# Ledger of designs, part 304: VH-VL binders against q9umr5

Target 1, 268 residues: q9umr5
Amino acid sequence: SYKPVIVVHGLFDSSYSFRHLLEYINETHPGTVVTVLDLFDGRESLRPLWEQVQGFREAVVPIMAKAPQGVHLICYSQGGLVCRALLSVMDDHNVDSFISLSSPQMGQYGDTDYLKWLFPTSMRSNLYRICYSPWGQEFSICNYWHDPHHDDLYLNASSFLALINGERDHPNATVWRKNFLRVGHLVLIGGPDDGVITPWQSSFFGFYDANETVLEMEEQLVYLRDSFGLKTLLARGAIVRCPMAGISHTAWHSNRTLYETCIEPWLS
Below, E stands for the ipSAE of ESMFold2; O stands for the ipSAE of OpenDDE; V2 stands for 0.75 times the mean of E and O plus 0.25 times the DockQ between their complexes.

## First folded at step 16 (VH-VL)

Design wd10 (framework fv_dargistotug; at its last look DockQ between E and O 0.80; V2 from the best seeds 0.00; counts 0 for: pae E 2.3 > 2)
Fold by ESMFold2, look of step 16:
Structure wd10 (fold): chain C 268 residues (1-268), chain A 122 residues (1-122), chain B 106 residues (1-106)
Amino acid sequence: as target 1 above (268 residues)
Amino acid sequence: QVQLVQSGSELKKPGASVKVSCKASGYTFTDYAMHWVRQAPGQGLEWMGWINTDTGNPTYAQGFTGRFVFSLDTSVSTAYLQISSLKAEDTAVYYCARNYKLEYPFYTFDYWGQGTLVTVSS
Amino acid sequence: DIQLTQSPSFLSASVGDRVTITCRASQGIRSYLAWYQQKPGKAPKLLIYDASTLQSGVPSRFSGSGSGTEFTLTISSLQPEDFATYYCQQLNSYPTFGGGTKVEIK
């Protein structure tokens, strides 16, 4: 009797990482069909995000077609950006709850071990030189890199985040907004002890201004201009914010209390 | 059933102006951008730019700023291409076209108008 | 500005022949390439997008391949209605078209 759940993983990840989440859903919502999409695993998660969106779309279409009452999405980390793009590019999606599990929704501006591995001589202050080049935009991490000190480069060079945020005009902006607005609920999950998403408030559509002061969602231009529908969703009562302290980036999908508090109520 | 119907052929003298229309039907006009493509006699296709049909803001390809103006009348779901100070080199078939894909990249055109021949001669 | 070079510019072939047309980009465009067919006096018709995805309603004898800088349109068994001019179009940035390949009856 429960809507099917589709799970989309993050960077350097695979479907195995979600075994605990699957167990929680099975225990609390018996009979729920849960599909963890096994695409772009490991190093393949570095492929351009538009390539990943196309692949995940192809996998999601038949699942949605079999569930006319709707589906839920649980999308972790980088996967939350893939899912948000899916909601914009699919004029026929039937997603009720979009659960964004510690995803860098307004972008990333932080040094991590993954960045050191990929760009060992760079740090966040100069990574814009790589990421805002055509070559850099071929890597998923650079598709959502958001340097608050080089906003003009971000707006002109981003082939993904600036487009799905409606920060740069494009031929499909109006339809993308209409498609995204068909979601029933947007559930935003994250917390201050994540350790990877920087600023952690990016999971709630917060982000740095030029002084690295975090502005919350309602202070962002994309919200104020309602460029992809955040203001409309909030006014509709469709945005749920569920912050939780004490959870590291790799533990969001294996914390029982987080599941019961932030995820379970939205898996109707 | 998406359809783009363009105005008929035009014969003009150098220095005149022409306005080509493209009437859309079968979809919500303001949801999708409109593109213009030129084809000179015996030549290939040349993208001229697009207009945001929701905001009315045009984007012109390099070489098409100045004499070429995109405009709209959303009340009749129609896009316009106006060419001023016509030159003999403007002789071409002008097509309107709509984006097919919703995903990036955006420039796959499955919906085309039938074309409007503009002939500029003395 | 990405230039596309089509080869050959002109091709004579018979019904039943296998036909191959190439399109080379001046820089890498991943798989962001489309192919169009145009008959005299008609608007172009989309055949293939994203290098290899066949547009709905296009016969299966048409196929596309390639990535990066080199792309190919193949017609496995040429039919009388396939005599036309074929254009490639890159989608990696603002669109540009190749110069065209005219396929004529031998």
Scores: ipSAE 0.539, ipTM 0.788, lowest interface PAE 2.3, mean pLDDT 91
Fold by OpenDDE, look of step 16:
Structure wd10 (fold): chain C 268 residues (1-268), chain A 122 residues (1-122), chain B 106 residues (1-106)
Amino acid sequence: as target 1 above (268 residues)
Amino acid sequence: QVQLVQSGSELKKPGASVKVSCKASGYTFTDYAMHWVRQAPGQGLEWMGWINTDTGNPTYAQGFTGRFVFSLDTSVSTAYLQISSLKAEDTAVYYCARNYKLEYPFYTFDYWGQGTLVTVSS
Amino acid sequence: DIQLTQSPSFLSASVGDRVTITCRASQGIRSYLAWYQQKPGKAPKLLIYDASTLQSGVPSRFSGSGSGTEFTLTISSLQPEDFATYYCQQLNSYPTFGGGTKVEIK
């Protein structure tokens, strides 16, 4: 039988968004138990990511317990960060494939429509003033805002991304790395036509340097220092990168070709 | 069984140095950070800082910089607190404590050493 | 720096009494609060974390409540072994402790 699949949605999302994905999984892997977690839907997805992590943890623990052979995680957009944190704090998870579906894994620094809507009076270049305040860190988007021009503020004020990345030392950095490394495969999915994740390479742990030049995963300090296990995962062949063009952000979970190429191979 | 065992009481003169040890057992020493907490006689608890038991990187609370040094010997699962240029006001019981809870937030302490009394007297 | 104020500093009670200790924070700390028990000559013992989660092995007569700036530790029925000093600790940033509440025999 197929391992259970757990789906975690993104910002302003819900289980309804994954109706096509469920159809694809059912068709190609009949009998698969798929659970789309309807937690922190809609505006509730703006809640602090650590709060979300706790909620999702409570939901996945029973599922994992019933699946001793392991489970697969499909985590979309913001959900990919939630899942990475989840796997970091769980010392007993049994995740085989962690599929990060167009997630800003290395953070967000984009002036997109959804950010403009949330912060209509703020420019991308000035959002650090809000996001790196205690008030700003109460919002999920700010938890992974990564301003390349204010790295010091990011490192000191980010209460989520900087911590799960191990970019700022903290009491659980070592054990989080150990826990995350329990994953069988890390499948990174994204593409240049996403339009929301900025830069789109963030889905592959690429990101801007101080000159807004995009550096790849292997050039990132988190990789070079193996702060949360990327280098180790890559070394043991556990990282899969699946870029695809021609897919907008809201279509990653409803594209059949994407599913067959980047998701399905890891659901067996 | 998780245990933290500290070195014995110390009596020192002002200006001297002391090094308190905290030996951990029953778990993987390098997986969990170690904290130090001070308690002056008849007073409350005061967090001094923590040390990353994997990297050895220390973080000191305000007021505990300079004369206070956290260090490790991972080969024997031991953390150390060294206090130099001792003063009378350094007289206190010093505790090591293991970090608990994997989830954010941090700084919850589940296991403690038995404490080490350091008395500084002329 | 976040200050924690415990009240009362001293509390006299009898076995079987319901005891309530308060911890007030100088600013909002959500549920990021822990409670410890310390007996004379002994190290502190973790009782409650995240404001209301009971540590494994701690008797159910202990409970914690509160959020934001006001928190309470409650002992529903005081037992002989509960006479001790209790400390609250905030986890919102670098940890700080309250001044302690000594529960004494009446």
Scores: ipSAE 0.864, ipTM 0.926, lowest interface PAE 0.5, mean pLDDT 95
ESMFold2 (binder alone), look of step 16: mean pLDDT 92; pTM 0.934

Design wd11 (framework fv_dargistotug; at its last look DockQ between E and O 0.92; V2 from the best seeds 0.00; counts 0 for: pae E 4.1 > 2)
Fold by OpenDDE, look of step 16:
Structure wd11 (fold): chain C 268 residues (1-268), chain A 122 residues (1-122), chain B 106 residues (1-106)
Amino acid sequence: as target 1 above (268 residues)
Amino acid sequence: QVQLVQSGSELKKPGASVKVSCKASGYTFTDYAMHWVRQAPGQGLEWMGWINTDTGNPTYAQGFTGRFVFSLDTSVSTAYLQISSLKAEDTAVYYCARNFKLEWPFYTFDYWGQGTLVTVSS
Amino acid sequence: DIQLTQSPSFLSASVGDRVTITCRASQGIRSYLAWYQQKPGKAPKLLIYDASTLQSGVPSRFSGSGSGTEFTLTISSLQPEDFATYYCQQLNSYPTFGGGTKVEIK
């Protein structure tokens, strides 16, 4: 039988968004138990990511317990960060494939429509003033806001991304790395036509330097220092990169070609 | 079982130095940070800081910089607290403690050493 | 720094009594609070974390409640071994402790 699949949604999302994905999985892997977690839906997805991590952990623990052979995680957009943190704090998870579906894994620094309506009076270049405050860190979006022009503020104020990246030292950095490395495969999915994840390379742990030049994963300090295990995962062939063009952000979970090419191979 | 065993009581004169040890067992020493907490006689608990047992990087709380040094000997799963230029005000029981919860926030302590009394007296 | 004020500082009670200890934070700390028990000459022992979660091995007569700025530790029925000093600890930032509440035998 196929391993259970757990799906974690993104910002302002819900289980309904994954109806096509469920159809695809059912068709290609009949009998697969797929659980789309309806936690922190809609506006509740703005809650602090650590709160979300705790909630999702409570939901996945019983699923994992019933699946001794392991489970697969499909985590979309913001959900990809939640899942990475989840796997970092779980010393007993049994995740075979962690599929990061267009997630801002190295953070967000974009002037997108969803940010504009949330912060209509703020421009991308000034959002650090809000996001790197204690008040700002109460919102999920700010938990992974990564301003390349204010790295010191990011490192000191980010209560989520900087921590799970191991960019700021903290008491659990070592054990988090150890736990994350329990994953069988890390499947990174994204593309240049996403339109939301900025830069789109963030889905592959690429990101801006101080000049807003996009550097690849292997050039990132988190990789070079192996702060949470990327270098180790790559070395053992556990990282899969699946870029695809022509897919907008809201279509990643509903594209059949994407599913067959980037998701399905890792659901066995 | 997890255990933290500290060195014995110390009696020092002002201006002297002391080094307290905390030996860990029952778990992978380098996986969990070690914290230090001070308690003056009849007083409450004061968090002094923590040391990354993997990298050796220390973080000191305000008021515990300069004369206080955290260090490690990972080969024997031991953390150390050194206090230099001892003052009478340094008279206290010093505890090492392990971090408990893996999720953020941090700094919940589940395992403690038995404490080391350091008395500074003329 | 966040200051924690415990009340009362001293409490006299008898075996079987219901005991309540309060911890107030100078600012909101959500549920990021822990409770410890300390007996004379011993290290503190973790009782409650996340304001209300009972640590494994701790008797069910201990309970924690509260959120934001006011928290409570309750011992439903005081036992002889419960005479000790209790400390609250906030985890919203670098940790700080309350001044302690000594529970003495009446």
Scores: ipSAE 0.883, ipTM 0.930, lowest interface PAE 0.5, mean pLDDT 95
Fold by ESMFold2, look of step 16:
Parts: C-alpha cells; sequence; structure tokens
Structure wd11 (fold): chain C 268 residues (1-268), chain A 122 residues (1-122), chain B 106 residues (1-106)
C-alpha cells in the first residue's frame, strides 16, 4: 500500500540507468508501482526544458489521477529541474515527496564532458556568449547555465531557470509559488564528490557569489525573498537535506547506502 | 465563473486624465496577472503591458511608458489603467485580459473584459 | 520587437468554403503563436494557442499549423458565425499582434 513513484531522468540519460534503484524499491517497499518515464532520452534530453516539462506533464497526469492519495517523484540531475517546474505549473499535482537527486537547482557553472562534446571550443568562462543567446537557449544545458560573473545576462536571457527561481518577475510567479508549496516534502540529495554539478551545493540551492564563494540556500536572494517558496517550506519543516560524500554523478541511483539513508524514508 | 467587468465609456477633453477599472470575479485575483490591450477605432490590437496583482509591480510595453499607469485595489479585486495628459490619439477601446497559461510563455489570454471606450475630443 | 504580418488583410468567402489565413513573423518564434477571433463591438476570443492547440469549446473546423516564421489558421468549412476579424499573436517575447484579417460574406 505504498504511493506510486515516478522517476525522471537527466541529461543524456534513459530509463535503463535506474535499474538498481528499481531493485532497491522493490526490496524495501514491495508492491510499489514505479514508473520510470521513457521520454527525452539520450540526445533528446538536449531539447528545451519547457518542451520536456510539457512532455513529462502529459505522462504524469494519468498516473497522478489513478493515485488520489498522492505520488512521489524521484528526479535525477537535469530531471530535478523538470520536476520543479512541473510542481509549479500543475495546479492539480498531488506530489508528497519530491526527491531531487543531485540536481543543479540553482544552476551550473562548470566544465563537463557533455559541454566539451556539445561546445568543444568553449570553457565555463566564455560559455555565456553561447548560452545567453536565443540560439543557446534552445539547448537544455543552457536553460540552467548560471554564470556568476554575468548575472545581468543570466537574468535577462534565461528562459527557464531565472523564471522558476523567481529571479525575474513574470505573470505566473504567484500561482507557481502556491503550486510548489503544495508538495509534502522537498528532499535534497547531493555531495562534494559528484564531479559534474558545479558547485555541488547547487543540489541544495547553494550557489556562487561574484567571487565564486558558495553561498548556502539561506543566503540566496531567492530564499530571502521567498520568491518560489523555499523559506516557507523550510519554516514548515518540509525541506530535508541529505548530503553524502564519495558518490560520483552517475552513481547516485545505484548506491544502496544512499538509497537507504536519503530516499527510502520518504517513500511512504 | 471567471468574469472581468470594466467601467463604462468615457468622454474627455485633451489634457484631461481618465481611470479605467477592471473588476475581477470567480477566481483569486492575486494569483493571475492582469494585462491591458488597446484597440483604436478600426485598427488592430496593441498589448500595453501587465501588472503583477500580488506585488503591484507593472511592466509596460514599448511606447506605453510615462502617461500610462497600471494600479490595483486588491481589496476589491480591481485593476486600473490611468492615462494622463490625454491626446486625441488615445481614443480607443481599452481591454483588460487575464493570462491563463501556467507554463512559459505566459501571454495567452482566455478571459477579457468587455472593453472601455475612451473618446478624446474637444 | 517581433513584427507579425497577416495575409490577406481582407477575405471574401461563401459559407462552406475552406479559408486559410497566414501569419508571418519577422524572426523565428518556434510554435509560440495564438489566434483570436473578434466580432464587431466584442472582445477577442482565443481560438488556438501554441500554433495548433485548439482552445476548449472551439469548433473542430478551426485548425492551426506552422512553426518558425510561417503560420496558418484554417477554417475547413466556413459557417455564418465565422465572419469576423482574425488576429495572430506571438508569445516568443512580450506579445505583439498581427494586423488582422477580416473575413466577410460573399
Amino acid sequence: as target 1 above (268 residues)
Amino acid sequence: QVQLVQSGSELKKPGASVKVSCKASGYTFTDYAMHWVRQAPGQGLEWMGWINTDTGNPTYAQGFTGRFVFSLDTSVSTAYLQISSLKAEDTAVYYCARNFKLEWPFYTFDYWGQGTLVTVSS
Amino acid sequence: DIQLTQSPSFLSASVGDRVTITCRASQGIRSYLAWYQQKPGKAPKLLIYDASTLQSGVPSRFSGSGSGTEFTLTISSLQPEDFATYYCQQLNSYPTFGGGTKVEIK
């Protein structure tokens, strides 16, 4: 009698990556219906994040409708941004636990193998030239690129992250906050040995200031202004932080200790 | 049911001011932005901007800064458009409209007020 | 800003005709386009959003297509109540409207 679990994958990813997570859930919560959404896999994960949000929304609606007592989301890497947008744009979602598994919630400012493959001549210091153009915003990676040295370009050009964070005002800011606040728990998972999410504290809504010093969630303007509900959730006791060292980016969904410590308690 | 009811027609002289009201009902007023759209006689539609109904922060389209002011009275679920220093060219029907789409982009209007004709003549 | 050019500006047609109206954007707007119908003395009515998605309660004879810079509204079999002015609206940035297409009875 466990709530259904919906799994949303990350960049250059697919449903196969979650086979071990599925095994863990089956062992500890037998009978749980787990759906790993098979959308925007591989190179399709580079499509604009709003396109991905629309597609994942269509997939989750029937699952949520069949489970009026609620569902849980486990959202990995880029998928955590898709899920956070879903919680804001769905006025009828019934998500109890939103489990954000090493997701760049405050953005990304780091070189990765994926960036080298996609933009071979770029480095983090100059990628803003591509990402903060209309053409660059057609790629999902650029939708959450957050260059702390070009904050004015970020705030003006971002078609996704600056909006879902409430960093740029928009017509739906109030209703997005109300919708997001209907979540039961926000479970934030990540760690210093991830190797991809940069800074790794982005998984906990931390991010760089202009000097590349990491400010934690409670020091961020989006928290202090409560622009999308983080301060309210924290005051309600609804935010769970579960950092774990020693886990690389591709291993979060295949580490049993991580599952037992950070995920299992929230799959009621 | 959602309804937007605007104030009645106005006849004004050049140099005067006018304040058009748009009263909302059937939904939580502060949840949805209010937009203003102008239509001069025999002409097309011009988006004028929007106001955040929770914060009161307005955003004006190009060409509508200065003489045009959006405001609110949230206690009566009402948005206002004030036009100062009226000119003959301000003669138009002014509509309020509600933004319905929750995901980006947010500028699809499913609910409109009936329109308010403002006529400026000497 | 993004300019929208509608064609034709005026169209005369008979009941039962298939009618097409074109909207061209000055730059790419993906599928971020809406269509409105307006009758004299009335507020505009939303017909189509996201280029091709029909608003609830709009008859299925209306359809939209296109992406990038070229978009089309089609009425498959014109009815007496469809004589109106039609506007496109882009949503890729802050909104702008096309100049309108008036559809009248032959």
Scores: ipSAE 0.392, ipTM 0.752, lowest interface PAE 4.1, mean pLDDT 91
ESMFold2 (binder alone), look of step 16: mean pLDDT 92; pTM 0.930

Design wd12 (framework fv_dargistotug; at its last look DockQ between E and O 0.89; V2 from the best seeds 0.00; counts 0 for: pae E 2.7 > 2)
Fold by OpenDDE, look of step 16:
Structure wd12 (fold): chain C 268 residues (1-268), chain A 122 residues (1-122), chain B 106 residues (1-106)
Amino acid sequence: as target 1 above (268 residues)
Amino acid sequence: QVQLVQSGSELKKPGASVKVSCKASGYTFTDYAMHWVRQAPGQGLEWMGWINTDTGNPTYAQGFTGRFVFSLDTSVSTAYLQISSLKAEDTAVYYCARNFKLEFPFYTFDYWGQGTLVTVSS
Amino acid sequence: DIQLTQSPSFLSASVGDRVTITCRASQGIRSYLAWYQQKPGKAPKLLIYDASTLQSGVPSRFSGSGSGTEFTLTISSLQPEDFATYYCQQYNSYPTFGGGTKVEIK
């Protein structure tokens, strides 16, 4: 039998978005128990990510308990960050494949339609004034806002991304790393035509330097310091990178070719 | 079982230094941050800061900078608190306490040392 | 810093009594509040965290409630071993403790 699959949605999303993915899984892996978690849907996805982590944890714990052989996680967009944090705080998770589907794993610094409608009077270059305030950190988007021009503010004010990355020291940094390293495989999916994740390389833990030059995962301090286990995972062959062009952000979970190439191989 | 065992009581004169030890057992020492909390006689509890037991990086609470130093000897699973230039106001029981709860936010304490009384008197 | 004010500072009670201790925060701390018990000459013992979650091994007669700025610790039926000082502690930011509530035998 196939391991259960747990799906976590993204920002302003819901379980309905994954109807095609469910179809694909049922067709290729019949009998798979797939659970799309309908938590923090729509506008509720703007709630602090730590709150979301808590909610999703409560939902996945019983599923994991019934699946001693392990489970697979498919986490889309913002959900990928939620899942990474979830795996960091769970010392007893049994996740085989963690599939990060077009997630801003290294943060977001983009002037996208998602941000424009939320902050119509704010430019990308000025969003740090809001996001790195206590008030701003009450919104999920700000929890992974990563301004490369204000690194000190990011490191000191980010209450989520900087912590799960181990970029800012905290009491649980070591144990979070240990917990995250329990994953069998980390499957990173994204692409240059995404249009939302900025830079798109963030889905692969790439990101801007101070000059907005995109550096790859291996050039990031979090990798070099192995602050949450990326270097260790890569060394043991546990990281899979699956880039794909021609896919917009809202189509990652509904593209058959993407599924067959990047997702399906890790569901068995 | 998890245990934190601290060094014995100290009697010091003003201006002297003291070093309190906290030996951990029953768990992986480097997996959990160690906190220090003091309690003056007949008073409440005051958080002093914490030390990353893996990296050795200390964080001091406001009011506990300068004369207070957190350190480690991981080879013996021991954390240390050193207080220099002791003052009468430093008279207190000092506790080490293990960090509890994996989820954010972090600062809860599940296991405590038995405490070390430091008396500063002329 | 967030200040925590406990009330009362002293409480006299008898075995079997229902005891309630209040902790008020100077600002909202959500549910990030813990309760500790301390007996004379001993270290504090964690009783409750996240305002209402009972620590493993703690008797069910202990309970916590509240959110935001007002919290309560309740002992449903005071036992002889419960005479001690109780402290609330917030961890919404760097941790701070309340002034304590000493529960004495009546």
Scores: ipSAE 0.902, ipTM 0.942, lowest interface PAE 0.4, mean pLDDT 96
Fold by ESMFold2, look of step 16:
Order: sequence, then C-alpha cells, then structure tokens
Structure wd12 (fold): chain C 268 residues (1-268), chain A 122 residues (1-122), chain B 106 residues (1-106)
Amino acid sequence: as target 1 above (268 residues)
Amino acid sequence: QVQLVQSGSELKKPGASVKVSCKASGYTFTDYAMHWVRQAPGQGLEWMGWINTDTGNPTYAQGFTGRFVFSLDTSVSTAYLQISSLKAEDTAVYYCARNFKLEFPFYTFDYWGQGTLVTVSS
Amino acid sequence: DIQLTQSPSFLSASVGDRVTITCRASQGIRSYLAWYQQKPGKAPKLLIYDASTLQSGVPSRFSGSGSGTEFTLTISSLQPEDFATYYCQQYNSYPTFGGGTKVEIK
C-alpha cells in the first residue's frame, strides 16, 4: 500500500485549496491516506513560523507513528519552510519524500499584495527596516525575508530562515542537519511564471547576490559549506529538481501535468 | 548517564590567567552546544555565551568579548574556559551547561557541571 | 535584554506547605520560560521548560504556569529536599535569569 501523504499549506491559505491535488492522488494512488492539515489557515498563517512549526509538529506526530514504513510531505509556498524546519527539529521523523511546491527555500525579496497590505508604506528595498526588527519577526513573511543588500542585518535578525539554512550558527545546528539528512528525497518544484516567489529560483535554493544576479544552488555558500546538508543530499542522488513554466503561484496544486510530472513519481 | 565534570577551584592574583575545563561523558559531545554561565558569590546566574562543539566556533555574550576564550578538545570530549588579565570582579563560580532543546528557541540547559570557583584577590 | 523579576526574594515555609513563586518579564516571552532549582554549593537543576512542561525525573508536586509576562512556579506540598533557591530563565532571546527566590525552613 502507498505511504500516507501529509499536505501543508501556505500563506493566507487553507486545506480547501488542495481539493484538486487530492483528486489527482486518489486517481493515481487509490487507497492513499492523504491528510491536509487545517492549522494556521487564513490570517493565522501570519503567526511566527516557529509557532506554526510547533503546531504542525503536534499534528504530524500521530500520523507518522501510525505509519512506521514512512510518510510523504507535500508542502506549498510558505508551508515548504515549515516542513523543512520540521525535518530538522524532529529527531524521529520518518519522511521519505519531501515535496517542496514553489516554496521560498532561500527566502523572499519581492513585493506582494499581502506585503503591501501588511506594510503599505514599504517597498522591498526598505522592508528590512521592519522585517529585521523584533516586531517584524512576529510576522511569518518577515521570518523568511532575505534582503540581498542587507546581508549583515539578515544574518543577525532572522529568527527562522538564517537558522534553518545554517547561515547563522546556533546550538542545534549539528543535530538539525543530521535530522534533515534522514529524508529520502527532496523534490524541488517551481518555475519562472510563479509571479510571487522572488526570485523564483528560491524554490530551488537559488538566490540573488548583492547585484541581484541569481546564483544557482551549487553556487550558494550554504551549499558549498554543506551547512544543513544540501551538498550531501545532492551527492547521494536525493535531490530532484522539477521546474515547470506557465504556472502561477496559486495554480501549483491544481495543474494535472505538474502533478503527473513532478509529484506522482515520488508518492510510493 | 550524562555528566559534566569541571576542574577544581582556583585562587589567583589580579592580572593572572586561569583555564577551567569541563569534561563531558554519557552522550555524543559534538551533538550538543556547550554554554558557560557564571555566578558571583551571593548573586544570580549570568550567561557568558556558548561554543559550537562540532566546529569549535564560539559566541560570546555582551561583556565577554575580550578576556574570555572558549575552546574545546573533541578527542577527550572537553570544553575549556580561559580568562586572562583576571580582575577582582571575575571572582565567581563558573559552570558549563549543555544545551537542552532541539527546537527554536534555544538556550535551556539540561545538564550542568558542578562549577569551578575562581577567586581573584590581592 | 529581557529582565526577569522574581517575587518574593525570600519565603519561609514548612514541610507540606503549598509554595508559589512568581516571575515577571519586562516584555512578552510567550511560553519560553524555564525554572531551575539550586541548592547551596551545587549547580542549578532544570525543573520546568516551556513554562509548564516538567523535565524528566522531576516530581509531580512541581508545576508551572503562565504566558506572556507573568509566570508561576508552584510546589503543591513542600518536601525537605525542596528547600533551595529557585531561578526563572527566559529563552525568548539570549538567556537571562531572574534574581532568585530562596525557600527556607520556617
């Protein structure tokens, strides 16, 4: 029988938005137990990411315990960062495939409607003043804000992304890396027409240098230093990159071709 | 059984230096950060910083970024605190303490060494 | 820095008494508070973390509560081995400790 699948949603999102993905899984893998976690939906998705990680951890523990053969994670947008943190903090996780569906894995440096709603007087070039303050770090989007022009502030102020990327040292860095490396496969999904994730290559651990030139995963310091295990995973053949053009940010979980190409093969 | 055993008490003159050891046993030394905490006589606890036991990279609390040096010898599962140019105000018990939680936020301490009294007097 | 104020600084109690110690933070720290017990000449011992979670091996007579800026350690029935100094410690940021509460024999 197929391993259970756990779905983690993104910013301003809820479990209902995954109804098409559920249909695809049921058609191709009948009998698969799929749980779309209905935590931190809507405005609650703005709560600090560590609070979300703790809540999602409580929800996944019984699911993983009931499935000793392993589970799969499908984690969308902001949810992909939650899931990556789960893999680091859970010394007993049994995740085979971690499917990161257009997630800002190296951070976000782009204006969005939600960012303008939340901070209406700010642009991406000056959001570091808000996001890299203690007050700003109380909002989830600021937990993964990554301003390439203020790297010193990012490294010192980020309470989430700089830590799970191993960019700022911390007491748990070694054990988090060991835990993350227990995943069977890391499946990275995203594309140039996403329209929200900026740069879109963040979904593949690419990101801007100081000139806003995108450097690929293998050119990033976190990869070269293997700070949380990317180099080890790639050498092991455990990283799958599945880019797809023509898909907007809200359509990743409702595109059948994307599902069949990038998701279905990993739902053993 | 997790255990942290520290070196014995020291009596020093101002201007001297001291090196306190903290030997760990009962767990994988490089998996857990080591913290240093001091307690002046009759006073509370003061966090001094931590050392990454895997990489050897120290982080010092504000006020401890000069005369205080953390180091380690992973071959014998031992962390060290060296204090140079000792002052009377450095008189305290110095504890090593193991980082406890895997989750964010960090900085709880589940196991402590027995403490090392460093006395600095004329 | 987040300042922690403990009250009372001292209390006198008898075996069997219910003891309550309060810790107040200068700003919100959610539930990121630990309690330690320290006996004279000994290292602190972790009792409680996450405001209310008992550390393994700690007797059930110890309990913690609170969130935000106000926290309480309670010993439901004081035992002879509980006469000690108790410290709260926040870890919402780099750690700071309260000034301590000495529990002594009445």
Scores: ipSAE 0.476, ipTM 0.763, lowest interface PAE 2.7, mean pLDDT 91
ESMFold2 (binder alone), look of step 16: mean pLDDT 92; pTM 0.940

